# VH-VL binders against Mitochondrial Rho GTPase 3 (MIRO3): the designs that were tried, part 21

Target 1, 175 residues: Mitochondrial Rho GTPase 3 (MIRO3), of Arabidopsis thaliana (Mouse-ear cress) (q9ma88r425to599)
Amino acid sequence: RKVVQCFVFGPKNAGKSALLNQFIGRSYDDDSNNNNGSTDEHYAVNMVKEPGVISDTDKTLVLKEVRIKDDGFMLSKEALAACDVAIFIYDSSDEYSWNRAVDMLAEVATIAKDSGYVFPCLMVAAKTDLDPFPVAIQESTRVTQDIGIDAPIPISSKLGDVSNLFRKILTAAEN
Below, E stands for the ipSAE of ESMFold2; O stands for the ipSAE of OpenDDE; V2 stands for 0.75 times the mean of E and O plus 0.25 times the DockQ between their complexes.

## First folded at step 16 (VH-VL; framework fv_pimurutamab)

Design k4 (from e2 with light chain R50Y Q53R; at its last look DockQ between E and O 0.51; V2 from the best seeds 0.65)
Fold by ESMFold2, look of step 16:
Structure k4 (fold): chain C 175 residues (1-175), chain A 116 residues (1-116), chain B 107 residues (1-107)
Amino acid sequence: as target 1 above (175 residues)
Amino acid sequence: EVQLVESGGGLVQPGGSLRLSCAASGFTFSSHYVHWVRQAPGKGLEWLGVIYRGGSTDYGNEFTSRFTISRDNAKNSLYLQMNSLRAEDTAVYYCARRYDYGFDYWGQGTMVTVSS
Amino acid sequence: EIVLTQSPATLSLSPGERATLSCRASQSIRYYIHWYQQKPGQAPRLLIKYASRSISGIPARFSGSGSGTDFTLTISSLEPEDFAVYYCQQYYNWPYTFGGGTKVEIK
């Protein structure tokens, strides 16, 4: 039974912690302690339903938050050994966040290539409830097309339905 | 500090070509966008275009067929190839560093004069 | 493309007076507009971002307001160094466009 390890990259304040909290069922409107997953090592774990399957065949998804310093912290190849899928989250309202996420993707891709690891990479546009604008959408579409990955997956920073992102992560891991 | 220096301007006949250069220093060039903007004498500002991190481009509507933007991160340089020049292309050409989808640092500009 | 119409084309005022500069967009651009100041012989200077946000090093007498299609740059009390041309620039959709400028000149 497959456990999918998803590494979560992105600059500070891009929405990484909010995504992990939402994955384990916490919200800014819900103060109850929800420990379906552990966050002690900057990660969250939960069961995710796949389209057309029932709960007894669901997969376990582990989201591991990777905190990369703004001063160019280099990720070790040992850290990447367990990665099944990498996602790169950015604040869709913030150009610095976008540029930093692209830089992180390039760094991770280089380390993975040098180490012989192959795993899919996804871009995730966070805080889309701030209503991203056509300039940002077209830029991200062109950059991801040039790099050879899918256009960024939009998500809201508010507690809401992010199940489409989790399903896309699992689908990417199956390829 | 941050510097942008345009070069390659000069006098050219209609129908001619010029290649402008923008030399960047004082920041990590490969992690920033730098755009081309021009200004005809006594007139307003006109955005020319941008090259994206992966090499694709967007241009102002009139410039797509005659102008080409390219970028060389190893040389910290941005280029504007201008072909089929017309008298109305007479302007100061600026390169400008992007900040919050606007421009926080500009070069001094290089003058292009197109006349017969 | 999105057209920005600045008015008036020229604003003749004395030092100490309040200047009000208008920028109107041909469609809603929400708040995706920047303002620039350009003095003679110089490159433009970023003055106001996101319609109304101040920038470090810009005097407090400069303020911006508006959303949607109608935007205003206000200079609360003109100083001698404020006599310049002011441009609005939208970044809502490609291509970027600038307004035609408002020249603020001394009476």
Scores: ipSAE 0.597, ipTM 0.833, lowest interface PAE 1.2, mean pLDDT 83
Fold by OpenDDE, look of step 16:
Structure k4 (fold): chain C 175 residues (1-175), chain A 116 residues (1-116), chain B 107 residues (1-107)
Amino acid sequence: as target 1 above (175 residues)
Amino acid sequence: EVQLVESGGGLVQPGGSLRLSCAASGFTFSSHYVHWVRQAPGKGLEWLGVIYRGGSTDYGNEFTSRFTISRDNAKNSLYLQMNSLRAEDTAVYYCARRYDYGFDYWGQGTMVTVSS
Amino acid sequence: EIVLTQSPATLSLSPGERATLSCRASQSIRYYIHWYQQKPGQAPRLLIKYASRSISGIPARFSGSGSGTDFTLTISSLEPEDFAVYYCQQYYNWPYTFGGGTKVEIK
């Protein structure tokens, strides 16, 4: 069975930990508890099932959270070697979160390019249960077009609507 | 030191065209959204448009057909192509850097006069 | 587009007095508004961010308040250099828009 490595980027309180917890079937956890600025790696592993498909065709997805401090973003070339898919998650209601996610996308894309790595990138608009930052919605179309990636995928861990994201991640890895 | 310097302003006849430039220095130009804002004599500020880091643009509704914003990141330069100029386009034109959604640095502006 | 209405158009005061400037939005814009100061012959200068956030290098006598549709810029005690035009600007939606400005002039 094929294992897909997905790196999860995003600023603090973007919903990274909540996403990982949902992926492994844990209850929603508030990101407010992850404000320690730790760079420790956090990962979640699970199989992604397709509706109506036999279990032996299921793929294993590994979500690896990349934790960074708000004052800096450093990612080694070697660290990206194992990346099959990169997702950039942000709080859709927070302009700072949006800006940071875009910055991270640009940084990772540059590092990947310079290193000769090729992997798909996805943006994820999290916390859609909150009031959105409207400009982020408007800018996201232009930003993603400029980079050549799809529009952000909306999710809400609180609402439990994340299953479609995992399928999209796997699909991206296959293309 | 962050600096923006506009140039290219001058006198032009109605129906004419003009290209303004904005030279940026003292910061990573390619990492910023940059905007054009104008001010008619004795009037308020009017937002014209923005160019994204990757080259996409958005404009005020009244400017989409006549004005074009572009950038050259290698030259740290912002441009405003203005076509079909009208008397009401007479104004000081500013380029401004956006940081944290605020215009934190402005050029000193370049004057454009549209007159017969 | 979102319309910002500033009032009064002109505010005549003496040095040392308190200035209160109003900016009203045509719809709720949460806190997505900035204030700028412009002196004659100069480019605008960013004064207050996010309705109420102070900016480094700006004197403490400047403060902003408000949310939703009603916003206020306050100058606690006017200095001679504070006589200028003040603009509010929204970044809630494209296109960005400015208020018509309030001129603070010496009485």
Scores: ipSAE 0.802, ipTM 0.898, lowest interface PAE 0.6, mean pLDDT 92
ESMFold2 (binder alone), look of step 16: mean pLDDT 89; pTM 0.905

Design k5 (from d6 with light chain K31R; at its last fold request DockQ between E and O 0.73; V2 from the best seeds 0.72)
Fold by OpenDDE, look of step 16:
Structure k5 (fold): chain C 175 residues (1-175), chain A 116 residues (1-116), chain B 107 residues (1-107)
Amino acid sequence: as target 1 above (175 residues)
Amino acid sequence: EVQLVESGGGLVQPGGSLRLSCAASGFTFSSHYVHWVRQAPGKGLEWLGVIYSGGSTDYGNEFTSRFTISRDNAKNSLYLQMNSLRAEDTAVYYCARRYDYGFDYWGQGTMVTVSS
Amino acid sequence: EIVLTQSPATLSLSPGERATLSCRASQSIRRYIHWYQQKPGQAPRLLIKRASQSISGIPARFSGSGSGTDFTLTISSLEPEDFAVYYCQQYYNWPYTFGGGTKVEIK
């Protein structure tokens, strides 16, 4: 399969829109990505190139942002049918953001299970340029271990280093 | 209202064991990190350990071999199993909720006295 | 472990006076430190978060400052109810550690 659909979950101000913009080669603009609870669909499509691999083997990755209101998270059963991989992005400098992302993961996992859908889930630690510290990093690793997923993938949209994330997303979808 | 209530304290002989309980109410217990902190009479605060929502734990270096923290999310309860108790373990034991990396709510504490 | 040293051990002041409490870390902890107040026979109360962030319900006369290794809790004008023991606590790295405390007592 040459096209992979990745659903992007995360709390408000976690950096979802920034990630999508960076994926399609747009400049980082934190202020422009602040949508107040809009349920509008936002997606980005691009090719992901692997180093040393011929171009005809490149895969198309679709990032679909799932926007939710602050007071609730609702996702339809039907919407998850198209999901090949789910990522849960959070602000690594904000414990509230982390907690919300974990809650979202739990909810999505439950819905998927009830619906008979199986897809890998990844945690994404965004805004690592702000103020990471050992306890936060270690806790996130412990929590992800407890729920049976990989440790969070650190990224910084501001620093522009997100290429590894997209490769990991594709790899996860293949397994 | 958020509330934490410790129980199970009392008098125990050196080498004995004791299990403390902490009953939580007024918040989603299962989603919070909860900690144990103790205070010897007339002394400062000492961190004992933490339990994650998923059951993982971290301890102070001095307590890893003798103390075990556990939780029952269905009962909104936190536990501290203490084995091989020593006189220096005499203290008030607090359970505390962590929110935004701070201990924002504490129980009233339960007194443990280790004496022959 | 990270050692927090509080000074002075005891601070004797009168109501209305300014109190300055120090907490020094054995290594840089950036701003990952809290302050607690404890009155006799009571559990500690969270007073200041992350070196300088105010807590809802805490009087404005309490403030925190500092970064790296040196931190300060300030009480601008002591009230009778402020005479207590104050602890700093770091959460930068495991294990969590508390300072030895500063007792603010009435002169």
Scores: ipSAE 0.834, ipTM 0.939, lowest interface PAE 0.5, mean pLDDT 92
Fold by ESMFold2, fold request of step 26:
Structure k5 (fold): chain C 175 residues (1-175), chain A 116 residues (1-116), chain B 107 residues (1-107)
Amino acid sequence: as target 1 above (175 residues)
Amino acid sequence: EVQLVESGGGLVQPGGSLRLSCAASGFTFSSHYVHWVRQAPGKGLEWLGVIYSGGSTDYGNEFTSRFTISRDNAKNSLYLQMNSLRAEDTAVYYCARRYDYGFDYWGQGTMVTVSS
Amino acid sequence: EIVLTQSPATLSLSPGERATLSCRASQSIRRYIHWYQQKPGQAPRLLIKRASQSISGIPARFSGSGSGTDFTLTISSLEPEDFAVYYCQQYYNWPYTFGGGTKVEIK
């Protein structure tokens, strides 16, 4: 599969829009789309090229931002059918942001299980300087182990870290 | 509204064991991380360990072999199993709710005295 | 383990005076430090988070400052209820550690 649909979850101000803006390519907003209760959607599309790899391994990645309501997110169960990978972005400087992202992951996982959808879930630690402080790394590793997912993927201000996230998303979609 | 109540303290012989309990109310216990912290009489605070919402734990280095933290989310309860107790374990033991890598609510504490 | 050294061990002051409490870390902990107050016979109470951020319900006379290794808790004008022991706590690296405390007592 050459097109990967990645749904981007996370609390407000966690960096969802900033991630889409950093993604090289075109951004699309589809405000009129009737996705069973989701009306304010936007997404970004681009080819993801792995450095040093032959170009025939390039893939199209679509990042779809999922927007927030009071206790969760605005997304219908049917909209999740298109999801190949879900990522949950949080502000690594803010434990409240972390807690909200974990809650969202639990909600999405429950909906996906009840609907029969299967896709990998990744936690993404935003607003790090390549090297989140050691307590945050250890504790998030413990919590993600309890959930049964990989430790959070850090992203920082460097362009290379953001590109590595996109490659990890594509790898997760294949496995 | 938020309450934490420790119990199970008392006098115990060196080498003995003791299980402390912490009863939680007024918040969604299963969604919170909870810590144990102790304070020897007239001394400062010492972090013992944490249990995460999913049940995994981390401990201070001196406590990994002798102390075990557990939780029962159905009973809104946190536990500290203490084995091979020594005189230096004499302290007030607090359970404390995690807030922003710190502790926003503490119990009243329960006293553990280790002596013959 | 990161050692937090609080000074002075005891600070004797009169009501209305300014209290300045120091906490020094054995290595940089950036801003990842909290301050607590403990009154006799009570559990600690969170006063200041993340070196300098206010906590709801804590009087404005309490403020924190510092970054790296040197941190200060300031009580701008002591009230009778402020005579207590104050602890700093770091959360930068394992294990969580507390300072030894500064007792603020009536002169």
Scores: ipSAE 0.601, ipTM 0.828, lowest interface PAE 1.3, mean pLDDT 84
ESMFold2, look of step 16: ipSAE 0.532; ipTM 0.804
ESMFold2 (binder alone), look of step 16: mean pLDDT 91; pTM 0.920
ESMFold2, look of step 17: ipSAE 0.498; ipTM 0.767
ESMFold2 (binder alone), look of step 17: mean pLDDT 91; pTM 0.917
OpenDDE, look of step 17: ipSAE 0.828; ipTM 0.935
ESMFold2, fold request of step 22: ipSAE 0.570, 0.447, 0.482; ipTM 0.808, 0.777, 0.791
ESMFold2 (binder alone), fold request of step 22: mean pLDDT 91, 91, 91; pTM 0.913, 0.910, 0.918
OpenDDE, fold request of step 22: ipSAE 0.828, 0.827, 0.826; ipTM 0.948, 0.947, 0.945
ESMFold2, fold request of step 26: ipSAE 0.580, 0.454; ipTM 0.810, 0.773
ESMFold2 (binder alone), fold request of step 26: mean pLDDT 91, 91, 91; pTM 0.918, 0.915, 0.917
OpenDDE, fold request of step 26: ipSAE 0.824, 0.826, 0.822; ipTM 0.942, 0.948, 0.944

Design k6 (from e1 with heavy chain H32Y Y99K; at its last look DockQ between E and O 0.55; V2 from the best seeds 0.63)
Fold by OpenDDE, look of step 16:
Structure k6 (fold): chain C 175 residues (1-175), chain A 116 residues (1-116), chain B 107 residues (1-107)
Amino acid sequence: as target 1 above (175 residues)
Amino acid sequence: EVQLVESGGGLVQPGGSLRLSCAASGFTFSSYYVHWVRQAPGKGLEWLGVIYSGGSTDYGNEFTSRFTISRDNAKNSLYLQMNSLRAEDTAVYYCARRKDYGFDYWGQGTMVTVSS
Amino acid sequence: EIVLTQSPATLSLSPGERATLSCRASQSIRYYIHWYQQKPGQAPRLLIKRASQSISGIPARFSGSGSGTDFTLTISSLEPEDFAVYYCQQYYNWPYTFGGGTKVEIK
């Protein structure tokens, strides 16, 4: 399969939009595009190139941002049917962002299980250019162990190095 | 209404063991991190450890070898297994729910007395 | 572990007076600190979150301030029911730690 659909979950100000923009080669835009409370779909499509690999083997990655209201998170069963891989992004400097991301992971995992959907999940620790919440680092190890997923992938959109994340997303989808 | 109720406290000899229980109600127990905190008579609060929603645990350094926290989500119950008890373990033991990284609900505590 | 030092150990005041309680951390903990109130024979009660955030049901006369290493709990005008022990607690790093407490007693 040459097209991979990645659902991007995360609380407000976690850096979802910035990640999508960076994926399509747009300049760094922090959460300034805060569509406060908008449930509108936001997606980005681009090819992910692997070093040393011929271009015809390149895969297309679609990042679909799942926007939620501050007061709750609801995802329909039908919406998850198209998900090949889910990422849960959080601001690594914000303890509430971490908590919310974990809650989202738990909810999505439950819905997927109940619906018979199987897809890999990745945690993404964003905004690593900021001061981290130290306990979140320790908690992330415990939480990911409990759920059976990999440790969070650190990224910083401001620093512009997110290429490794996209490769990891594709790799996860293939396994 | 959110409620936490500790039980299992009592008198135990040095070197003995005791298992405390905390019964939770009024909230989705499985979704919360829950902690144990103790307070020696006339002293301050001391954090003992935490159990995550998924069952992982972290402890204070002094308690890792002697204390074990566990949970049964089906029974909405938290446990504290205490081994090799010492006189200095004499305290009121509280279970507490963490929300927004604060302990927003506490039990009334159960008294443990370690004495020969 | 992070050490929290509360001062004074005892604060003797009269009803209606302003109470200022200090909590100092051994290292910077940003704003990752809570305040609790404990009355005799009762469990602690969460009073202030994240250094300065109010808790629903807590009277407005309670407020928190500070960042880094120095934090303050203020009771603007003491009520009779406010005479208790107050604890600060950090959640910056494991293990969680509490201050030694400040007893606010009636003069």
Scores: ipSAE 0.837, ipTM 0.924, lowest interface PAE 0.6, mean pLDDT 92
Fold by ESMFold2, look of step 16:
Structure k6 (fold): chain C 175 residues (1-175), chain A 116 residues (1-116), chain B 107 residues (1-107)
Amino acid sequence: as target 1 above (175 residues)
Amino acid sequence: EVQLVESGGGLVQPGGSLRLSCAASGFTFSSYYVHWVRQAPGKGLEWLGVIYSGGSTDYGNEFTSRFTISRDNAKNSLYLQMNSLRAEDTAVYYCARRKDYGFDYWGQGTMVTVSS
Amino acid sequence: EIVLTQSPATLSLSPGERATLSCRASQSIRYYIHWYQQKPGQAPRLLIKRASQSISGIPARFSGSGSGTDFTLTISSLEPEDFAVYYCQQYYNWPYTFGGGTKVEIK
């Protein structure tokens, strides 16, 4: 059995929690007041069927929401050792959301390099049903090419488009 | 206070080269794109280009072969290398900070004059 | 490249009058347009974002409207400091382009 740990990064209100809720599974909610206003981790677990693979066992995908503080991540460097794939979700209609996601990717990539961890990173363009304009599309394509990752994967704000994302996550984890 | 200061303008003969600098202060430079925009004397504004994180660029038409934008986040600086200068390149050159795909802060500009 | 055509080139008015400035795009740019003011010897100043959205610190007499190809900047009652050149800028598609400007001058 294969379990794939996918860490979900992104700025506030980009759709991280909504993505986990759409992915049917167990969610954890820790409302501790030891760190007033601290970000809490949420998890979602489900099995994902691979198209065209009838005789194989399904893969288990764990989505772990990484909540943020304004000055950094609430995720220890040691916790990154468990990461098989990182995704960076942003609101495709919002330049600030895009810029923040790029900054987060750079921060995570630096930590991973300094710690010796290697895992694929994917950009996820949320709310594409709000019709991002050509400037945003072209910019994101150029920036992801410069970083050496695939162009952002679009998902809609509506339920139903996320199954393709989950399959792409599993495919990325296989290499 | 957000400040952008252009420098490096001056008189250059046709066919010459010039490098402009834009020094930024009062904000986290690495968190913003800063673009080059120019304005010929008595004329309107003309967008020159931008450099993205990781080094790729977009330029206005007819600038891609002669102008090169670069950026140094450690020095809070943006640069414009201009080659094969022509009389029509005579202008005030501004650097401008992008927010919401518009320019919320501009420098005072540096004048480039291309004349024999 | 998307061409923005501003009209009129010059608008001669008195203080207290209403100014209506036009910007027309060569193709639909939905609402992806900004407006700037430029006074003599100064850099441009952002006035209106996203066709009609207000900006903190800009007087309420400035407003924007329109979508698609036709956009308008309105100054409801001109003040002496409003005599300047106004530019529209599209950010729908690369490259960014500006209109040719409308000079609002004292009659």
Scores: ipSAE 0.473, ipTM 0.786, lowest interface PAE 1.9, mean pLDDT 83
ESMFold2 (binder alone), look of step 16: mean pLDDT 91; pTM 0.915

## First folded at step 17 (VH-VL; framework fv_pimurutamab)

Design q1 (from k5 with light chain S28Y; at its last look DockQ between E and O 0.86; V2 from the best seeds 0.00; counts 0 for: pae E 2.7 > 2)
Fold by ESMFold2, look of step 17:
Structure q1 (fold): chain C 175 residues (1-175), chain A 116 residues (1-116), chain B 107 residues (1-107)
Amino acid sequence: as target 1 above (175 residues)
Amino acid sequence: EVQLVESGGGLVQPGGSLRLSCAASGFTFSSHYVHWVRQAPGKGLEWLGVIYSGGSTDYGNEFTSRFTISRDNAKNSLYLQMNSLRAEDTAVYYCARRYDYGFDYWGQGTMVTVSS
Amino acid sequence: EIVLTQSPATLSLSPGERATLSCRASQYIRRYIHWYQQKPGQAPRLLIKRASQSISGIPARFSGSGSGTDFTLTISSLEPEDFAVYYCQQYYNWPYTFGGGTKVEIK
């Protein structure tokens, strides 16, 4: 059995906490950490089952929400040593959210390259079930092609879509 | 101070070609998208296209076959290559910096006149 | 492509009057329009973003409203420098398109 460490990046209000809550089966409306300070690390751990398999060989996925301060604070390169796959979540309807996610990806990729770490990076387009606009979709497709990564993975509030993301994360980590 | 300066306009015969330049200063050019927009005399604005930081492009439907946008980040410059020019291409051509999916800074424009 | 229809084509008013400019989209575009002002011989100037959001350095007399297909630019009390052409621009879907403009001129 392998434990996969997935670091979750993205600007404020892009949907990082909601994704972690869905991963452990809690609804987003359950505000479980509203009394805590803003400096705590947020983790979610669960077993991800392959379809049609009932086995003790299930894969374990850990999602670690990465907090970014308003002044641009980022993880140290030592913290990135544990990363098996990085995902960058953005609000698909908001250019600021998109631009921030691209900037974070570039920063993380630079730190990883300078440190000799190799892990895949995935873009995740959140809130696609709200009414995303075509300019944002086409632009993100063009930009990810230029960078040489897969087009953003859309997610919505539907459980099946979120489960597919977790499976894609595990597949990326195996490469 | 943010500046965009277009150049290369002038009089050209129908069927001819022209290359316009847009020189940028006062901001980090490599971190911004810049678009081409034109305006025929006495008429409204018409979007031509955009080039992204990695070199891919999007164009208005009428322009994909005759116009090519390129950029040179080392020279802080944006270019518009126009081929097979027609009388209806007569316009002031602007380069414009992208901001929140719109345009916060525009150049002064360069005039292109296509006539016999 | 998305057609933006601005009305009226010309609005003749005196300084101090309220100007109301309309922009209608041929399809639903949420709030994804911007407004520009253009004076003769000058490039356009961004005036209002995302239908209703203010831009630093733009006087408070300019405001925008609307959602869906119907959008309005309001100039609460016209100043002499406000006599210009105003354009709306959508960024909902490619290609970007502009309205035909509304010329605000001295009556």
Scores: ipSAE 0.381, ipTM 0.744, lowest interface PAE 2.7, mean pLDDT 83
Fold by OpenDDE, look of step 17:
Structure q1 (fold): chain C 175 residues (1-175), chain A 116 residues (1-116), chain B 107 residues (1-107)
Amino acid sequence: as target 1 above (175 residues)
Amino acid sequence: EVQLVESGGGLVQPGGSLRLSCAASGFTFSSHYVHWVRQAPGKGLEWLGVIYSGGSTDYGNEFTSRFTISRDNAKNSLYLQMNSLRAEDTAVYYCARRYDYGFDYWGQGTMVTVSS
Amino acid sequence: EIVLTQSPATLSLSPGERATLSCRASQYIRRYIHWYQQKPGQAPRLLIKRASQSISGIPARFSGSGSGTDFTLTISSLEPEDFAVYYCQQYYNWPYTFGGGTKVEIK
């Protein structure tokens, strides 16, 4: 499979737009995708290449941002059928952001289960430049263990530290 | 209204065991971190441990071997099993709900007295 | 563990006076500290979160400041109901720890 569909979930200000921008090579400061209150879906498409390796097996990754409302989000069962990987991004410095991301994970997992869909889920700890503290990191690891998923992947869009995330997303889709 | 109510305190001899309970109401108990904190008479507050919604626990170093925190989400209940009790364990024991890595709601506490 | 040292142990003041309470951490903890008020025979009450953020329902005369290792709780003008024990608490690292408390008593 050459194309992987990744659904991007997360609360407001979690860094979803910044991630999509970085994926397509846009500047972190590019506010063109800042749509406060917009219900429009955003997506980014790019190939994920390994440094120094020329391969005809390069995969195309599609990041599709799922918009949420303050009172929740509506995701159709049919739409979720296209999901190969789901990532849940949160501000690692904000407990509310974490809690919302976990709630979203639970909801999406429930919908997927009820619909007979199976796909891997990844947590993404964004804004690590804000210096996440030990308790938060350890708790997030334990929580993800309790629910049976991998520990959150730390990233910082501000620092440009997202190099491993896209590869991990593809790897998850292959498993 | 959020409410936490501790129970199970009393007089116990050194070396004895005691199980405290905390009954929660007014919120979704199963989705919250809950903690135990104690306070010896005339002394400060001491953190004992936490239990996650998924059942994981963390303890103060001095309590790991003697104290066990558990929960029953179906009963909206938090428990603290205390073994090998010592005189220095004499204290009011509070259960508390987590808020922004702190505690926004507390019970009124239950008194435990360890004495021969 | 992170040790929080509160000073002074006791603060004797009169109603209407300004109270300044200190909490010092044994290591860098950013702003990951809360303040609690405890009155006799009562459970602690969350007063200030994250060093300086206000809590709904808490009077505006209470304020917090500081970052890193040194933190301050200020009561701009003491009311009779403010005479109590105040604790700082850190959540930067396990285990959670509390300061020894400062008792604000009436002069």
Scores: ipSAE 0.710, ipTM 0.881, lowest interface PAE 0.6, mean pLDDT 91
ESMFold2 (binder alone), look of step 17: mean pLDDT 91; pTM 0.924

